# VH-VL binders against b7kms5: the designs that were tried, part 9

Target 1, 80 residues: b7kms5
Amino acid sequence: DTFETVRNTIRIESEVDESLRQLCHEERITKETWLEAAYLYLCEKPEELAQVIQLAQERLSQRKAIADYKRAKTMQERFL

## First folded at step 13 (VH-VL)

Design xa74
Fold by OpenDDE, look of step 16:
Structure xa74 (fold): chain C 80 residues (1-80), chain A 121 residues (1-121), chain B 106 residues (1-106)
Amino acid sequence: as target 1 above (80 residues)
Amino acid sequence: EVQLVESGGGLVQPGGSLRLSCAASGFTFDDYGMNWVRQAPGKGLEWVSTINWDSGSTWYADSVKGRFTISRDNSKNTLYLQMNSLRAEDTAVYYCAKDIFRFDSWTLDYWGQGTMVTVSS
Amino acid sequence: DIQMTQSPSSLSASVGDRVTITCRASQSISDYLNWYQQKPGKAPKLLIYAASSLQSGVPSRFSGSGSGTDFTLTISSLQPEDFATYYCQQSYSFYTFGQGTRLEIK
């Protein structure tokens, strides 16, 4: 069987990325196939999917807050 | 489908006031920051103001600070721009634009058709 | 404030041509750079975000590259519908646009 792939770029928190890379290395899989497998698994697990989504939303909120802080800081520095 | 529809533009005299509206649909409005960007006739794009996704924080370009006020009504999925003490240099098409957060920064992924504001005596 | 400078301000090209537009930031903006396309009487349209990521629905002939202060938008083979004005935009500190590059038919 053959399939088409789409190239994606992602930005992952450093500690999580390192941990994931190490896991992939130990299990002799790739980050790509890990993401695919994890998603497909969760698609069949509605409760677990909901939990992952909630966690993802929390992490997104944190990332947004950090970004907001950074740009607010740049604005404040203009008046110094 | 994401839609943004601006309204409220028109002709006003210098020193006058105008209130722009932007009706949003096709996405969860209260999850996203919103922006106003303007374009003077035959000129480039200029960011005017941003209101955050949490509706608590607002930011303004120096050129409009103290004169313009950005706000939102999430119950109506509407973005506003109150413009006071208008000047000739405020003449422009005013666009509302939706934020999207990707790669730890914001991008304006959807824009309205714009509404023309003309300030002239 | 961060200033964005595009080059050239205008250029003429033919269908099928390879076109390159550059954008320079007055200070490092990492990869927080977006490209927009605007046609006369229309709102801007997002083409590229994060310097090199193609927005959904945008043809693959568009590509972006660069980081820090120097960025490039490339159209590999110009199509009739590509004649428009292009803007770069930094999103490192709110938003600042380049002055625009008008791409017209030769």
Scores: ipSAE 0.605, ipTM 0.898, lowest interface PAE 0.8, mean pLDDT 94

Design zz10
Fold by OpenDDE, fold request of step 15:
Structure zz10 (fold): chain C 80 residues (1-80), chain A 125 residues (1-125), chain B 107 residues (1-107)
Amino acid sequence: as target 1 above (80 residues)
Amino acid sequence: QVQLQESGPGLVKPSETLSLTCTVSGDSVSSSYWTWIRQPPGKGLEWIGEIYYSGSSNYNPSLKSRATISVDTSKNQFSLKLSSVTAADTAVYYCARDYTLDEGDEDFTIYFDYWGQGTLVTVSS
Amino acid sequence: AIQMTQSPSSLSASVGDRVTITCRASQGIRNDLGWYQQKPGKAPKLLIYAASDLQSGVPSRFAGRGSGTDFTLTISSLQPEDFATYYCLQHFNYPFTFGQGTKVEIK
């Protein structure tokens, strides 16, 4: 059997990515199938899903702060 | 869902100050950069400037002496003032979210992902 | 300021055609390049960011390539809704600057 996929560019924090890659290697799965499986699992677990969403929101806020800091620093240097 | 809406007078007399406000919903103005872009009728796009919630602003050198962008976090708005306007300042003015995406290490990328519908400002006596 | 030069300024094409638009920067801008689509009376819409990343919700027939000074936007099979003006935008340095635009018209 076959299925269609959608291409996505995903950027994962380095330490998380390394840990996830290690897990996927040990379990003989891929990061893609892990993400699919994790999402589908959470769709059936509303409380856990809510917790993951909250965590994801926090991580997003952190990423934004870091990105904005990088931008401010780098762009000022470039503009000089 | 993030939404932006420009507001202000559509007609300004020469030598006066153009004033526009962008009202943001679905996102806090303290979470991103915010930018103004304009487009004269039948012409291309011009970046005016940007502002961060801290008050730090950057402007197109072509407009720096006349442009002032400000942010009001309490109202979730940011504004544009352009002084000493002439007919050359007639344009559709857009506000947009100026998003910074982390690309790891010291890298990042920028894009304007949410735009207002734009508001025409005509400079005429 | 960094100059962005698009080619061509306009083109005529038919539905189903492969369309390629180029954008050249006057200096290296790495991958800090975005592509925007604008239809008459509407605000620009983000299509591609970081030179090659497809914005969410944008059809896969759109593709961005390039790095440094030369960039391309390709529409693999032009659809009726794709007739519009396209702009490249560099975010490498202030001031951010747009290409002059490429109008894709129906043949």
Scores: ipSAE 0.642, ipTM 0.892, lowest interface PAE 0.7, mean pLDDT 95
Fold by OpenDDE, look of step 14:
Structure zz10 (fold): chain C 80 residues (1-80), chain A 125 residues (1-125), chain B 107 residues (1-107)
Amino acid sequence: as target 1 above (80 residues)
Amino acid sequence: QVQLQESGPGLVKPSETLSLTCTVSGDSVSSSYWTWIRQPPGKGLEWIGEIYYSGSSNYNPSLKSRATISVDTSKNQFSLKLSSVTAADTAVYYCARDYTLDEGDEDFTIYFDYWGQGTLVTVSS
Amino acid sequence: AIQMTQSPSSLSASVGDRVTITCRASQGIRNDLGWYQQKPGKAPKLLIYAASDLQSGVPSRFAGRGSGTDFTLTISSLQPEDFATYYCLQHFNYPFTFGQGTKVEIK
């Protein structure tokens, strides 16, 4: 079997990462295969996919706010 | 599908004020930093400044005394004013989304992922 | 302001060639460097951010390397659509500053 992969840098919130890591360990899978499987499953579940997308959008908004705050603080310190 | 579009007069007289507006669609101006960049004909790129939706702005020191960037959240636009223009201010002016990506801890990265097509502003009598 | 020095200012290459562009910062900028591609009459396009991360949709033949003061953009096999001017940009401190550009021309 041939299987091509794409390397990505994925940053996950620490509590979520820990929980996911534990689950993967117990189930003898990887975070990568979990993500692949979860996506493929959701592709066949439009209502569930919509819910996940909404949640993802909310989390992105929170991350953006944090990033902007970090930027403002750090750049002020660097420039001053 | 974020889109940016510059608008304003293509000709400005010396000593007058250059005024441009960037209209944003597909994203709210309340979610990011927004930047202006210019490029004189046949030359490189120069960062002019940026604005956050809260009104906080940063400018290139080379233009700070003359440049003013503002944001209008009601119109989903942000604008550039450059006073006392000379021939040296002739350039294609770009607006862009200045995206900040969280990298964890105290780290972050910045990049301009969406740009307007640019608008030429010529300073001439 | 942090000065960004690109080299070379221009180069001629053929399709299939390996092309390397360098960018040097006057002081350490960590990995806060982006690479942009600009074609005539068009706005710059983001290729690489954070020194080595490829923007979504960018072909894998583009690669960014480096940290601190020395950075490189490599095109492993030049394609017809790659003839353009490339700019590095530092986001480490204000004001953000570009390199002077590298024009990649057809040999």
Scores: ipSAE 0.538, ipTM 0.862, lowest interface PAE 0.8, mean pLDDT 94
Fold by ESMFold2, fold request of step 15:
Structure zz10 (fold): chain C 80 residues (1-80), chain A 125 residues (1-125), chain B 107 residues (1-107)
Amino acid sequence: as target 1 above (80 residues)
Amino acid sequence: QVQLQESGPGLVKPSETLSLTCTVSGDSVSSSYWTWIRQPPGKGLEWIGEIYYSGSSNYNPSLKSRATISVDTSKNQFSLKLSSVTAADTAVYYCARDYTLDEGDEDFTIYFDYWGQGTLVTVSS
Amino acid sequence: AIQMTQSPSSLSASVGDRVTITCRASQGIRNDLGWYQQKPGKAPKLLIYAASDLQSGVPSRFAGRGSGTDFTLTISSLQPEDFATYYCLQHFNYPFTFGQGTKVEIK
């Protein structure tokens, strides 16, 4: 009986990551097991999953705006 | 699912203006950079230029005097005009989403993750 | 403009072979390099971004390495569906430039 895994790279906002690290340390779990458990739990709760998805969409929009700002600033500096 | 589709005339006469439109579905043109790329038959890829929805654009210097990219947010489209075309402008033209990924701090990366199917434009008399 | 020199121009290999494609930039581009796969008659498909990060849905047999000026794309065990032309793209500075491509043929 074996678990098949896939390697992924994830970037998390520093304040959220700090809170998540502290939680995982206190509960003696890993970020990976937390993500798996959170997803499996929400899969059986459609209304709660929808709320998480909405929050994720809002955060994605914020991160895209920040990324576009950094791109414009950096590319202007490089183009000089 | 994000989809891009090129449209426009497949035949353009020399010295005229090549005009293409990319229709975006599943995403807003106001949420990203957008790019045009071309590929002459049997040849490699050439970046034409990009636009951010606010009107900021950047062009390949080889085409800068002839190329204009624009956005129509009401139609969720962006377009390419290439003036004074010659046979050398015969190519498959692709539109693509030009995505900026946040990497934290002052860093980012860029990738072209969604492409149209491409449209062949032939420049011939 | 930053010139991207890609090699080899073409290669022929058998299913199961390990293949490596190289891309060299005329100046340092950090990790601002992507790899794209193009099959005949189709649009390019993103494989690798930021030199080494695998795009969602791309098989793990594809791996990108490098930073600065020297980059590689490796296919650890070539499959029949990997017959395609591969392009690197730098986005460190304008104009964005592609390598000339590497055509991978399956024997």
Scores: ipSAE 0.484, ipTM 0.839, lowest interface PAE 1.5, mean pLDDT 91
Fold by ESMFold2, fold request of step 15:
Structure zz10 (fold): chain C 80 residues (1-80), chain A 125 residues (1-125), chain B 107 residues (1-107)
Amino acid sequence: as target 1 above (80 residues)
Amino acid sequence: QVQLQESGPGLVKPSETLSLTCTVSGDSVSSSYWTWIRQPPGKGLEWIGEIYYSGSSNYNPSLKSRATISVDTSKNQFSLKLSSVTAADTAVYYCARDYTLDEGDEDFTIYFDYWGQGTLVTVSS
Amino acid sequence: AIQMTQSPSSLSASVGDRVTITCRASQGIRNDLGWYQQKPGKAPKLLIYAASDLQSGVPSRFAGRGSGTDFTLTISSLQPEDFATYYCLQHFNYPFTFGQGTKVEIK
């Protein structure tokens, strides 16, 4: 029993997480094995990995904008 | 990698204006909130205020009449001016990235993840 | 302003000890609290955000707990590099305020 693992906390948009959970259930895999497989697969495909990275950067930018909007709105309400 | 560096005079005369600049590299000042924090020698940390790149700012009420934070997107910098200084304003001044993390739904969190090394500003005649 | 009170103000401990630092808010702040470590002559370093979430690159021996008004930072097995001053910070409402700090010293 020497399969070493690391415990992580990640936050996924609820709609994406629900879709991923449904996929994993239907395919009888776990979320962590899906993440490992997806990364290992893409490591051998530089062009496809670059596309995934581009999408991730776009999502990161969108999440930053959403977070900043929520912060501004919440802090305005709490200050008043 | 993200790096922040404070710059400005280390000695300021009483009643004059303390002026500091934080130069950001490895990130854009347009991507986040940015904050100034100070620490008097041997004492705790005090939040001075923050700015969003568009110019929206929030200040500690204890300093609001004297403090101004501004952004220069062309130089990728943000700055602090503190007017009418006294000996009580002697402190190490830090700039920091004031990051808002999306937590989904209607939730978020805030943390200061990158800090400058700090610069001591002494207010003395 | 929301006052953040840390206790103890200082403590002495040996390598391998379990230490716990408490931070109390003067009103409810949900989980809008971070923990920062500061070594002499250095800038503070983020350890924990959202009361319990470990920042990337921070050792798992650090753990944050709490919500509302009472929060703790625990170091499960103190290491030589952990001797520092620790600050909590609330960001629930303006102005953002730090606790007064807890100095962890070698015994």
Scores: ipSAE 0.493, ipTM 0.845, lowest interface PAE 1.5, mean pLDDT 91
Fold by ESMFold2, fold request of step 15:
Structure zz10 (fold): chain C 80 residues (1-80), chain A 125 residues (1-125), chain B 107 residues (1-107)
Amino acid sequence: as target 1 above (80 residues)
Amino acid sequence: QVQLQESGPGLVKPSETLSLTCTVSGDSVSSSYWTWIRQPPGKGLEWIGEIYYSGSSNYNPSLKSRATISVDTSKNQFSLKLSSVTAADTAVYYCARDYTLDEGDEDFTIYFDYWGQGTLVTVSS
Amino acid sequence: AIQMTQSPSSLSASVGDRVTITCRASQGIRNDLGWYQQKPGKAPKLLIYAASDLQSGVPSRFAGRGSGTDFTLTISSLQPEDFATYYCLQHFNYPFTFGQGTKVEIK
C-alpha cells in the first residue's frame, strides 16, 4: 500500500538544525520521521506536551523579536 | 486566536478626516507590525501604510501627506486618520497583522495573515 | 515604487482545470512576494508567502513559483471554492504594492 504524505517546508535555527541533523544521522532516521515520532509520543503525555508548547512559545517570541529587528534594519537600508 | 475588528464612521463628508480604529484580540499590538489596506468598490487593493510599536511608520507615497497611523498600547488598538478626503477615498478599509517571519541568519519574510472583516467608508456630502 | 503586473486580468475555467496566474515585478524583488485570495464581500486570505511557501491550512493544489521578477500561482485542479480574485503582493521595498488582481470565473 502507499502512504499518503503532505509536503511541507519548515525553518529551523541553524544551531538546532545542526544538532538534529547529527542525531538523525547517528540513529539512521530522517528529520521527518523524528518529527512524526516526537509528536505521536507527546500526544500520549499531556503534561510533557504542555511543557513543549511553553518552550515553543518562548522560542517563537524570541524569533519574532529578532525578525522584527532584521526587518527594520533591512528596510531602512533599502528605503534609503 | 488572533482577531482584528475595524470600527469607525461609515460616512465622512468631503474635506473632513476619515478616522478608523482596529481592535486587536489574541495578540499584543506591541508584538508586530500592523497595516491598513483599502479597496475601492469593484477595484483592487491598495496598501496605505504600516506601524510598529515604537511608533515608527511607513506610508504609501500616494497618501503620505494625508495619512497617519497610530498605536494605543493601553487599548490594544491601532488607528488610521486620512485627512482632506474626497470621493476617491470611498473604499472598504481593512486592518491586518503585518507579520515578520524569521528565516534564520540575516533573512526574514513578511505576510499579512490576519485581516479584519473590512468596513466601508463612503465619502459623500 | 515597484509595479506589480498580473496577467491575465480575468479567466474562465471549469472545475478540474489547471490554471496559472502570473505576476511580474518592475524590478527584482527576490522571493519577497505573497499570493492572496479574495472572495466577494470577504477580506483577502493569505495563500502563499515567500513566493512558494503554503500558509497553514491552504490546500496543496495551490503552488507558487518564481524569484526575481517573474512569479506564478498555479491551481492544479480547480475546485468550486477556488473561483475568486487573486492578488500578488511584493514586500521587498516600500511602498508595498499589489498586482491589479486576476479574477477566476466559472466557464
Scores: ipSAE 0.474, ipTM 0.832, lowest interface PAE 1.4, mean pLDDT 91
Fold by OpenDDE, fold request of step 15:
Structure zz10 (fold): chain C 80 residues (1-80), chain A 125 residues (1-125), chain B 107 residues (1-107)
Amino acid sequence: as target 1 above (80 residues)
Amino acid sequence: QVQLQESGPGLVKPSETLSLTCTVSGDSVSSSYWTWIRQPPGKGLEWIGEIYYSGSSNYNPSLKSRATISVDTSKNQFSLKLSSVTAADTAVYYCARDYTLDEGDEDFTIYFDYWGQGTLVTVSS
Amino acid sequence: AIQMTQSPSSLSASVGDRVTITCRASQGIRNDLGWYQQKPGKAPKLLIYAASDLQSGVPSRFAGRGSGTDFTLTISSLQPEDFATYYCLQHFNYPFTFGQGTKVEIK
């Protein structure tokens, strides 16, 4: 038996990743199947999905701010 | 969905100033860096410069003395001015979102993930 | 400025072929390299970022590899829609610089 998959790179905050890895280990699942299951579950839960999206947007904004700061600093140093 | 659209005169006389505007929709200009790239007909791509919503900008040294990029957060636009143009400035001009991806610790990566369709600017008398 | 040298400048290939394009940086750029595809009359399209990460929506037949100074873009099985010009772009230092491009033409 075979199935089709899409390979991509996922960067997860270290503390969240560690916690998630522990959960997956305990429950004998993978981060991949966790993500799939979580998404599919949320697709059937509009209110919960909206909440997760909001949280995701907030986290993205924070990451973006940090990334842009690092960029500005590092690129300035490199260009000197 | 993020969309970018270039606008401005398609014809500029030599020695005059090329002026283009990029209108961004689907995302705030305050969310990323924004960049201009150009491509002379039948030639490769050249990075012109970038701007952050705060007004901080960086330019290709080859164009630094002539290029000015600005941002208007109220209109969700950013613009390019290129002074003292010559025939060598004839090109398709693209605006693009210049995204910074956090890779953790001190690391990050950059890519241009959304582009305008481009607008041809011809320098001719 | 960091010079990006692509090889080859052009190549002819057939549908189903494995195509490899290389990009060499004049100095180390870590993984700060992107690959873009451009079709005639269209804007460039991001394929690969961070040297090896596949942009969302890009077919898995595209793959980027490399770090430091030598990078490769591989199309495992060329499709009709893949005939285009490809550019590498370094984001390690200003000014950001493109390779000269590689035109992939139909044989």
Scores: ipSAE 0.696, ipTM 0.908, lowest interface PAE 0.6, mean pLDDT 95

